# Miniprotein binders against q8h113: the designs that were tried, part 10

Target 1, 357 residues: q8h113
Amino acid sequence: MVIYHRKVVFTYVRAKRFYHFLNIEMVTDFKSLLPVIDISPLLAKCDDFDMAEDAGVVEVVGKLDRACRDVGFFYVIGHGISDDLINKVKEMTHQFFELPYEEKLKIKITPTAGYRGYQRIGVNFTSGKQDMHEAIDCYREFKQGKHGDIGKVLEGPNQWPGNPQEYKDLMEKYIKLCTDLSRNILRGISLALGGSPYEFEGKMLRDPFWVMRIIGYPGVNQENVIGCGAHTDYGLLTLINQDDDKTALQVKNVDGDWIPAIPIPGSFICNIGDMLTILSNGVYQSTLHKVINNSPKYRVCVAFFYETNFEAEVEPLDIFKEKHPRKETSQVAKRVVYGQHLINKVLTTFANLVENS
Key: E = the ipSAE of ESMFold2; O = the ipSAE of OpenDDE; V2 = 0.75 times the mean of E and O plus 0.25 times the DockQ between their complexes.

## First folded at step 5 (miniprotein)

Design D5 (at its last look DockQ between E and O 0.05; V2 from the best seeds 0.00; counts 0 for: pae O 5.4 > 1.5, placed apart)
Fold by ESMFold2, look of step 6:
Structure D5 (fold): chain B 357 residues (1-357), chain A 81 residues (1-81)
Amino acid sequence: as target 1 above (357 residues)
Amino acid sequence: SEKVTVEIESDDPLLLKWAVLYIKKLAEKYGAEVEVTVKDGKVTVTVKGLSPEVAEEIAELVKRLAEELGLKVKIEIEEES
């Protein structure tokens, strides 16, 4: 697809201000816009035993099904998390990343900190390419010994910024709300796949792990700086809370085109991950996405990842194998051990950090 | 207080609905009242009760939306009578 940038003409008149946009040359695919889903009817009924029969729920479920079959990305509105909290999370994160480097290092990622904490620009790599961002890595906390030797290296508390002082308490409130929201969205997705509402709350899924990456993208003077290289998310569902005055996230649609994910104020951008692809028996496919930065302004993105149980051996759910049988064209059945994969990635990332010190 | 008036022109009704939704969410962010009307085949979205600073910010964000989506828009900031 060839994209031509339109020429914009601004007209300003004292006492009244007037803007005029001229469409001289513009080639765009308007049907490539990411869907916006108001989930408030789903949330109103998500604990009712008869939620599957509610007309409002049925409508939301249909929209979820279409979005997950198509691009695997959508905006969520009507989610019940206040604009104040959504904005405060980003505001506090801006304040932290604006601190001198030495202050940010007080919570630096180390093995004794359970690989939790601040990582500087240049530590994270995607497909062998350096990502131009800084971040705070946070993981669900768990009691010593809960996940055996595999989980031992990730034991311990998260390292929250002490400046602003209210950071930890607000983020822990936010995480609880994101966890509950993700679970409720997954009830809708379960219905969309033809299951009961609770298929993603079964034995290996009812004690979900979570990951949070609190990401800062420094402003750039160059075009097309890679803030985060192309990837799919590993877990079930991702909720993205990003600054809404810049568009940098791009999503690959089924036709192979990159679609800009224009931030909608007060919404979450929501996408499915690799574990959901497996659990759905391949009906829903996780989606390549990347962050390309062209802005001189600093940009914050807070990504919440809703995962399986840490110890889960993930395979297609029986109900979805029955509802969505696959043709015998696959040479390899997918069964994945979540916690081992996470730990391997954590250790690899840290080893690269040490080598580049 | 000021109001921002956005007149939107597009051949694509789905794009119009998406753009109107975006402006409604912008208004909600700032606690502003929004009115949507259709007149002479154009969709007009009016955001009311704004400080001058917020009115300017909304106009800039709508401008960027129009650039990204290829929308023809007219944006007017004026005092509320």
Scores: ipSAE 0.493, ipTM 0.841, lowest interface PAE 2.2, mean pLDDT 84
Fold by OpenDDE base, look of step 8:
Structure D5 (fold): chain B 357 residues (1-357), chain A 81 residues (1-81)
Amino acid sequence: as target 1 above (357 residues)
Amino acid sequence: SEKVTVEIESDDPLLLKWAVLYIKKLAEKYGAEVEVTVKDGKVTVTVKGLSPEVAEEIAELVKRLAEELGLKVKIEIEEES
């Protein structure tokens, strides 16, 4: 019996040059994985006026376009945020959630705190189902009265944990870096949509709002516990920093299957939101995702949501209407006031807390 | 049945750990058995009980992953004896 050993020995050596042979055709059949995108070529040119003509940028833009069309989720590597910082964010987040409940309650979310702070387990609901997580909700800070009566509900400082003491300064640094990273990814996405690099820096997107949810998922001894119910993200981009040892995030592919978003150490999971769907004239659809708690160990996830301007009336950008003409569907044609939507979501979540307390 | 054997070399223990997790999750998707061995700083992951089509798919997925992450991998598809 001649054992036909089909030894396909692929020896890949870390050679800088091998980025070229990812033939476009092979991307289509791998419906089972989120694409990994090294954005370092984009970041190297993000401040150059001619960045759109750079071959490395063009390659990243092509990867971003495919990812946003096919799945709306991708891994980001080469993002320039230190692994030490990324890991320290998770470590200190674990340390906070390990604190006694009474200590966590020192930063309890309240209406008087502008709905900023700690949410206990069982407060968050997604589609009328209770989520099995605790969180710290943070929002971009703004001056009193900056966003009028709409913004008044969210007025106040973020409630940072006092233990560990360095948490505030660490997270403020992390927020800045995530903001800069999100802006630069959106320059790539803007190019992918055929715009200038700056379409997402216009009037509606100037002075971008951000939301950050620092999420703790308790360990479970049962299968299929919903950590976070199935949803789309509302904003432009989400940057997910998660524990590297637990697969919990599930992404719904175009075939309707749930794909596990396995953590890549040192990567962000990036996804697009509903506002990017609108702005892109529906070219890039936000993807339904959920979190399943499937580990007996505690899991943390820091989700940074890069948003529109707080007062933005979000509609499809004219440049993307022109480049990607669609029949006006009732969903894409709806002007949405971001700040009002956020407030309604916050108030609804809090009302559910009061009813279940 | 076929098996896919992936030998992974990396100076980054996190990337090694992740590559192993990735291959394990691929195996779970297909209901395949996974064996992991560590020797001399190399991690060998063997996925067993595969159809030829699934073995090729796993091999190609691991290949793509290795390319994107800059991992040194050796992938072998073999018939299970």
Scores: ipSAE 0.026, ipTM 0.309, lowest interface PAE 5.4, mean pLDDT 84
ESMFold2 (binder alone), alone request of step 5: mean pLDDT 82; pTM 0.774
ESMFold2 (binder alone), look of step 6: mean pLDDT 82; pTM 0.774
OpenDDE base, look of step 6: ipSAE 0.018; ipTM 0.320
ESMFold2, look of step 8: ipSAE 0.393; ipTM 0.805
ESMFold2 (binder alone), look of step 8: mean pLDDT 82; pTM 0.774

Design P1 (at its last look DockQ between E and O 0.07; V2 from the best seeds 0.00; counts 0 for: pae E 12.2 > 1.5, pTM E .717 < .8, placed apart)
Fold by OpenDDE base, look of step 6:
Structure P1 (fold): chain B 357 residues (1-357), chain A 81 residues (1-81)
Amino acid sequence: as target 1 above (357 residues)
Amino acid sequence: SAEELEYIKKLLEFIREALEKLAKKGGSPEEIKQLEEKIEKLEKRLEELAKESGDPEVLELFLEVWELIYELKELEKELKE
């Protein structure tokens, strides 16, 4: 751990000195580091009825509140998912993306597959720009007709790689653990907003949807290649498991500067999404982020998006409107149906595929 | 503890002042070695604290120690040339 961080910091310090020498104050103020939050005290009490009164929980809640107010991104440690599993997910993901293109195409994304499966490099667009990544898109599986005509577009099983053979079972285990972790983080965020631990387990979140993007970023010999364009995440929470040896994720701080999200081995990067912004009555704003491919080596990132119910009509929660009243001039975020937004995004991405194929 | 963090901050200030003094006046190999040993001890302690608390302040202090290690290593190169 330390040796790698030391190298990253040395690279950063060298960059800082080089930038200082160049009078380019990249205000890489160390203050721009994403907060690291040990959530283990929160997890230890997650099933306790009096968890809100626990001193360790109160401390974690205070850290979550600050992180969500100031940056909208934080590292999560003490999350209880084994490092072996986290690393195996990345390892197996590398092994898949190293396969011949013909093998990757066996799980090609198609409309008939409910837009689940492998996307080749250059298919994804963010803000009209081509992203230099390949991915496997996964969604929560649901019964046919569960989400009516809207959900029909995404109906189908996830297309898991057959090579490595263990990949499906590994990822299904990982999804369950990420789901539980996301729920527990949201309990802390609910407390941070001055609610009960369970405000996000109500009507809008009884059956939380999830999206998972298993992303591969090809090695580049050029600087400033956009791996993923600048965006906010749409959902509630994102859990990012990234390669430990490459800094590529950039987060826009409150000052408008792009700060690198340096990998911390064994951590998740967690960020909040636009739906959490709405639900919080805009107390917590989703943060703009991007990925820059800056390594000649292949990089993987597994992004797990914890979402509302598929059919949730997302509006500010009453308790958070009461606790955090907005001035009438704040455009109350229009009531958004999550599933409709997701489908519109998927269909738009696919239309761009057909036009550029 | 808050007291330990305050001690670490003071130790960092001391190390910075020592490095500045070495850079301006030169230093003996022994002075450099003694400073390196102090920095390494501090690095190790901050690593332990970072593992225990995940405190952002500890991480910032840890990064400051790495800056000091870098400065020391650059100074050691300059003194060998």
Scores: ipSAE 0.006, ipTM 0.204, lowest interface PAE 11.8, mean pLDDT 82
Fold by ESMFold2, look of step 6:
Structure P1 (fold): chain B 357 residues (1-357), chain A 81 residues (1-81)
Amino acid sequence: as target 1 above (357 residues)
Amino acid sequence: SAEELEYIKKLLEFIREALEKLAKKGGSPEEIKQLEEKIEKLEKRLEELAKESGDPEVLELFLEVWELIYELKELEKELKE
């Protein structure tokens, strides 16, 4: 017998069985577990005029609707991004964070660098408590002057690690794939809300901004160390690529219980953000989540945030106000200017970082 | 409880040891079926605990049971050859 080969097949079959188990639980008891959604039928038809009528798409759309109405978090499989790339992103990130501190500081966050780059362990606080992580902050690059005075502070290139040498090229490829995947998932979400596939590709949404946070959580020997305090995400959709064998992400369900988001190899964890809550007229609610670290091993998480246009003034979309009217008849649209909020957060975060450094 | 989890961990180690011995020395289909029944009962108990607590350690033990189920089925296939 080939026992070594059986261990490799073990890992693969474990993922398949885990997928089937979670899928069965989602059908019978959605409240207790995060759904796992095979998005491949959606992707196969996402550019087709008649995608809304495809039986496979209808099935995926139903699963997206249930997930977004309830927990607001789900796993995505069948997404078309290779396992090799997903794993290489994490491997390179591990290699960078393992470098001596002085090497990591070569790309530290500064105002001159457009508030992009490395931040050391312990400088971030959530609700007055220290977040035990380090990170690289990256933002979509844009032409000087494109977003006026408000965007000026964020102008300039991202600061990518030079070690490993291929870091920048691989991450830029990854970002393009995550952008395309997010857009296609949002077409499914638009259908789930009762709109056309393209409601999230309108005037203020078709040139999306993005944020990427490349996060490292040091290993701990104690229980329940806060890696990242409870929060909701601000944008439309988040794609999370995290270490496969380390459970730390917890998600608050509609019953108020914290449930674990166990890593599924080869999957993305996806969640909806505050802008989607606004755009959907409150039908889908962004979800509180936190990172609680119990692992003695170093853990990596690469989070991609798909946002609105930088200049977007965000309010509920008319189609979703019509499809899902709120109960109060004298409602006032809640309007948010995305770029102003982002810049305020960037400046506030940096001021706290300098104060605590 | 922490006491039940420790018992379950010890039971899993015993089951893994039994499977490894059967795989190396062989075993009867009856032995494998009996072990399968024990693992399936443990799977059901861990599923109930996972729904009650959401404890990551319980969920990791649940996944270990699925690995054992796979190993059992592979061993059953080998014995039919």
Scores: ipSAE 0.000, ipTM 0.246, lowest interface PAE 12.2, mean pLDDT 79
ESMFold2 (binder alone), alone request of step 5: mean pLDDT 77; pTM 0.691
ESMFold2 (binder alone), look of step 6: mean pLDDT 77; pTM 0.695

Design P10
Amino acid sequence: SAEELEYIAKLLEFILEALEKLAKKGGSPEEIKQLAEKIEKLAKRLEELAKTGDPEVLELFLEVWELIYELKELEKELKE
ESMFold2 (binder alone), alone request of step 5: mean pLDDT 68; pTM 0.508

Design P12
Amino acid sequence: SAEELERIAKALEYILRLLEFLAEAGGSPEEIKQLAEKIEKLAKRLEELAKESGDPEVQELLEEVLKLFLELWELLYELKEALKS
ESMFold2 (binder alone), alone request of step 5: mean pLDDT 72; pTM 0.609

Design P2
Amino acid sequence: SAEELEYIAKLLEFILEALEKLAKKGGSPEEIKQLAEKIEKLAKRLEELAKESGDPEVLELFLEVWELIYELKELEKELKE
ESMFold2 (binder alone), alone request of step 5: mean pLDDT 71; pTM 0.575

Design P5 (at its last look DockQ between E and O 0.08; V2 from the best seeds 0.00; counts 0 for: pae E 17.4 > 1.5, pTM E .584 < .8, other shape alone 8.801 > 2.5, SAP 71.267 > 70, placed apart)
Fold by ESMFold2, look of step 6:
Structure P5 (fold): chain B 357 residues (1-357), chain A 85 residues (1-85)
Amino acid sequence: as target 1 above (357 residues)
Amino acid sequence: SAEELERIKKALEYIRRLLEFLAEAGGSPEEIKQLEEKIEKLEKRLEELAKESGDPEVQELLEEVLKLFLELWELLYELKEALKS
């Protein structure tokens, strides 16, 4: 029957011609799979004042709303960042992590480097559990004094690898593109929540901080090695650019099941963070996720975190309190300053690195 | 148009990766049946959209799309046979 079916399909389609063609829906409805969202209609209209009325934007916004209400993770395609750049970022990262340990230590994380730089395998902990990865920690650079005493500890330039030599220039181009992409996705999310496109570009949000973690997972020959322990992301939105040959990222759905985030070449995996949960008045919930490594191959993951302004005091936005009142899982956060929480996390992480070094 | 066929090609490549995942991780009979129904709907949609085409570039892309459909049905058949074991 399979051979017969193949012949029928092959003959039938060869006899037909395309006159007009409609967009084909991605397969997104299975419980064990994450949604795939083509955001190109959103991006095409993102600067237009009438974007909310565009039929293509409305369709994308509906998909974003469903994804963020359900699992809080989705793939983004049609994002306009070239496959060549996405792959080059991973290739150059592989090249750096393949260097001898002593070469990687030239950019080691230190207080004098603003807590920016390389950390070796096994010194990072998530929720008290050892993570079997190495990483480079990068943060948005800012002028000396801009964020007062609390920001002083994070002042200074990022420590970019000198080998490969073009690494810094490549990554700075990539960061600019990821920043713009994240902003445009958040315009869609704002519409999904019932706001204007620009609710995440208000006074405390229009100068977003960012974090980038460039992560390498050594190959393993045993089951269920913890590459990164279960956690939620703190900021607004995360863009994940990972190797596409094996699945290691797992996401906890609303039913409490861990589901795999299967790599899709040319896509970003995108998820919402804790600050978005607060700003949306609890309508969208940040999602637990972890990396469990069963692969003998070395794997790279480049995570870009789009955050609030450094000095943002985060609470539910008034428009979303009006649109989505009194969600039981939503609590008005007490005065929470993003930068203060970031610095506390940075200092705690570094203290653990020193203790375990 | 060639642009429309390229979108079908990307959709079929996604379905291929999904079938490969189900083969590796193990799919339930219900998931496989739902995927088979989705593939059948895509075939019907392709038939409805298949009209006159004289463009050589479209003809070349159509050949690629046909090969992907054949690969998908082969993978689905193999997966269904593995579940009967």
Scores: ipSAE 0.000, ipTM 0.210, lowest interface PAE 17.4, mean pLDDT 78
Fold by OpenDDE base, look of step 6:
Structure P5 (fold): chain B 357 residues (1-357), chain A 85 residues (1-85)
Amino acid sequence: as target 1 above (357 residues)
Amino acid sequence: SAEELERIKKALEYIRRLLEFLAEAGGSPEEIKQLEEKIEKLEKRLEELAKESGDPEVQELLEEVLKLFLELWELLYELKEALKS
């Protein structure tokens, strides 16, 4: 049964997962709340040229503006992706990580695979500390030579698990939906910054790159095991699909406190990245976050990173410099090449793999 | 099932705690009262279902409880933002 309230579709699947949510760390502090944004009014108008004048869009835009100014993290509901698909992605991900190690190694990340595929536990490092997770790293596929010598490092197909067999097709469908959702959220953010809906669809974003990390966090019998070290995301937007029964994601608030990002069933956690900080002329700051493994049970998280064009030389957009003028001495004025940064990160991670192998 | 009813009960208990936070944070007394009335209505339905449990009705109740949770969460966040200004 589908209950429509405030244009949000609640499904039995969400409700059933809410039971698991109740077993999660209770909000004990009023300050620990991240905003929940129903974006359905924005999506309903996403193809309308006059969408900025719609009262429902204006409301969503106001919520996005506040969230991006305050904490750079928010829950997204009314996103239009089926709960069945969201859940099946997590289920199939659990099934993969439950496979024997030898089976997971069939899609092992290698340089020859364009740094795509399975990373074993302990391979990922954040700020020089080992992360307690395993992952499948995926990137947008592109034709050989499309991104020149820089892109050559990432050339190759994604290495999808062969078990379960439907995993590839499921994830390709999921990536498409996450891409469309990310674009539409960015239209709202563009409006929130006082631009047209399409400021992020210009030269720097005509061919948006994406990264997806399919992450498995092993169960731990110890408290405060670092699943992923503290970092900001580099890109534009991140869509997080996490298990609904475990709190692990921590977000650093403005006071410097770590607040738990409790999983709300049927929501994405959305956060902004460093490239959006730059493009916004520093109006929206990316927020430091980490993952703590606090459960004896295995936890999965699928992080979809919506990015600029691979070769984008990211600088503040002219419209946002005009709307939100800053002193030129701001670090935000630094031009950054996205693809070069990504490659440097990948190569650094791989170097650490070789040293710790 | 009895397990599902107990989960809904725990959900309502959690929602009541969030309502306490709204009250402590200086939420609107009228909004608090309206939310309390909604909680009480769902608790009564839970008690009725505990006597005459049908799976479809339990499912519907659970969806309403989740909706109420999200409504309260939004109000808490809005209040949080208002208190920062």
Scores: ipSAE 0.236, ipTM 0.659, lowest interface PAE 1.7, mean pLDDT 84
ESMFold2 (binder alone), alone request of step 5: mean pLDDT 78; pTM 0.726
ESMFold2 (binder alone), look of step 6: mean pLDDT 78; pTM 0.726

Design P7 (at its last look DockQ between E and O 0.14; V2 from the best seeds 0.00; counts 0 for: pae E 11.7 > 1.5, placed apart)
Fold by OpenDDE base, look of step 6:
Structure P7 (fold): chain B 357 residues (1-357), chain A 93 residues (1-93)
Amino acid sequence: as target 1 above (357 residues)
Amino acid sequence: SAEEARKELEYIKKLLEFIREALEKLAKKGGSPEEIKQLEEKIEKLEKRLEELEKELAKESGDPELREEVLELFLEVWELIYELKELEKELKE
């Protein structure tokens, strides 16, 4: 008898719009289902030093381990962020993208703005293909010179929309909550890998960087329009807050089939990134995913990327090398500097902007 | 809210149908007859709860408590999916 704590059910029941858009026709194989994980037992113990011994934590850790091994994507419920806040983030995002183009351009992304701000439709490229979305790119703010010459490219404040006026304060609150949630999920993943809850919070995550993409996908009357090309996420964890009424995110399963990530209202879709693949000594592989625009209605998605320290030289953690030994010939052994990779990605995207402007 | 809860129950119903089909496939692949029987009994209990909730939703009284029960049923169906996935893994090892 899995006694779901009444509190979890209550938080989830407040998600009034939950099941409206489950395109039920797509449940054809277990491999087509992304796991749903109630993390509330993990969150209830996240500050307890003995959290690893808690039966509820052990259960969540087992679910996280399975999800990260099998598909690298899962739904997170019981996350403790209010549905009102999650929905207000999407609502305010819709309101911004509905503004006249001239108003959106007041926060236009520029090199002088540290590559922060609004990107128009068709500017983003994934693997050399144009993406049919517009976005606001945000990064963790830092003091000038904090990250040396590498970080200088991203120096500057985030460019928040002035309309809606509340947008900045809302999103700053949301970022804080997503940061705390991501940290706690990573404690569970650290346990799942057979470490302490704190293996990531050491050298690699003392000052975690974050990226947030506020994405708008225009309505289309054509089938199979690529909203975002197929990719893996680079970081540790991604938290996706999407519109509940449109299935657009596709995840590639182990068989090579594209599985739709049906929206579950009040949930986050969580996925693992390439840095977690490295840190885990390749135990957890990042999963290829894409977005297909298949609705005549405008769709929003807020993707929060929880990252390593900006200067982190990412390599497999010693404890996970010991717990999960691999042959030295594995591609996972490559040391990667996170900040350098991020800058290279930003500069490449911007070069494509200049060529297509 | 009642129409949302109906769609929720329709989804849970399709998940249960899917779980039955998956269990039949596991049985054909040489799964433990005892584990399969235990899972069948769990499915039958969840299907019965589904039918009860469908009958309550057919009553015009949009009780907020009914939604908690639908969600609890949904989560229990997901636990059953996890049990099936573990059983499928054990058959591959």
Scores: ipSAE 0.024, ipTM 0.349, lowest interface PAE 6.5, mean pLDDT 82
Fold by ESMFold2, look of step 6:
Structure P7 (fold): chain B 357 residues (1-357), chain A 93 residues (1-93)
Amino acid sequence: as target 1 above (357 residues)
Amino acid sequence: SAEEARKELEYIKKLLEFIREALEKLAKKGGSPEEIKQLEEKIEKLEKRLEELEKELAKESGDPELREEVLELFLEVWELIYELKELEKELKE
């Protein structure tokens, strides 16, 4: 009736204003703030053969280019992944980490489990410093033998929590959506670098590996506790789904200052990684970032890492070498084998876990 | 719901903290003292309104009127962000 009609109109106006707020560009006017990019025009056209000429796509591509040249971090809105799913991922993760310690250890990382599973608080190190978090490590599953001797260590299924009981199904749905979203963002980034939309879907990139770290940061009663030490991400692109009401992520900007990444409801935080730096011939630089805990409340962060093919030998792409040439005397970049680096890191991390357990 | 209102209010608090930092940096870039003072007063007014809503939310829990007031505060903070962006554009020109 009348009351219902008024409530529906109010809800629409509220949603419109909230979405308008999420479209605020905060890059060039406030160096202390990260850019917010509405990618919905990109997503609407990402499968069209003439997407590069669409005015909305051109605008998004320009914003991606600026963000990736400057800070390498940005908020993504208009991404099409529902708030309900994003929030359920965090809610179920909170429920798992609230379980008794012995229940969490039932899915602990072991060599037999392919180095997949739960890590207790305090056994992870970044740059030689202890990280005050617990986590579940998940990797794309692959058929036995697919990646030869290099990949054998990481074979096996992920160890998903059984409590909450729907955890696995929701996370697998979420991973598919994050994979598709990351691919579409990379189409925009490819255009920003002056390539076709599909430069990151070529021979060594069309069957992307992925990593997911499901991270819990215990509440702290002192300031500046290191939840995750300063680092860059290794792959192509990272999507971060974190608790909205707690600011802990800090990002190093081009001026060398640490700036806070204030959570924005309904967004992903998105950043570029080391493999994208290599593939772009150094045009886009991966960004140093850290997590500093100042909150007495428990905080969850679910990080999805979109990578190259496992077997990829990563080097600058020819088209980007041509469009963005570098001086030969300044070339120090080496060809990188993604899967070998990942396995080396996995084995080193596990050795440290055993030593400190 | 009351949980939604608490979440929105905490987000507004973080935005106001960051906006205050941004205004400090803009003041160092040479904005007019009158413009800076007016913006500082707007921030202070919104911070006081936030404190009032925190008290009311703790007292009443789940009142739909309080959630509407939290949304109105959110929109006022949104408008302030636009004012700061315009000031920064003015100073760069």
Scores: ipSAE 0.000, ipTM 0.227, lowest interface PAE 11.7, mean pLDDT 80
ESMFold2 (binder alone), alone request of step 5: mean pLDDT 78; pTM 0.734
ESMFold2 (binder alone), look of step 6: mean pLDDT 78; pTM 0.737

Design P9
Amino acid sequence: SAEELEYIAKLLEFILEALEKLAELGVSPEEIKQLAEKIEKLAKRLEELAKESGDPEVLELFLEVWELIYELKELEKELKE
ESMFold2 (binder alone), alone request of step 5: mean pLDDT 70; pTM 0.537

Design Q1
Amino acid sequence: SAEELERIAKELEKIAKELEELAKKGGSPEEIKKLLEEIEKLIKELEELAKESGDPEVLELFLKVWELIYKLKELAEKGGSPEEIKELAEKIFELLRKLYELLKES
ESMFold2 (binder alone), alone request of step 5: mean pLDDT 72; pTM 0.656

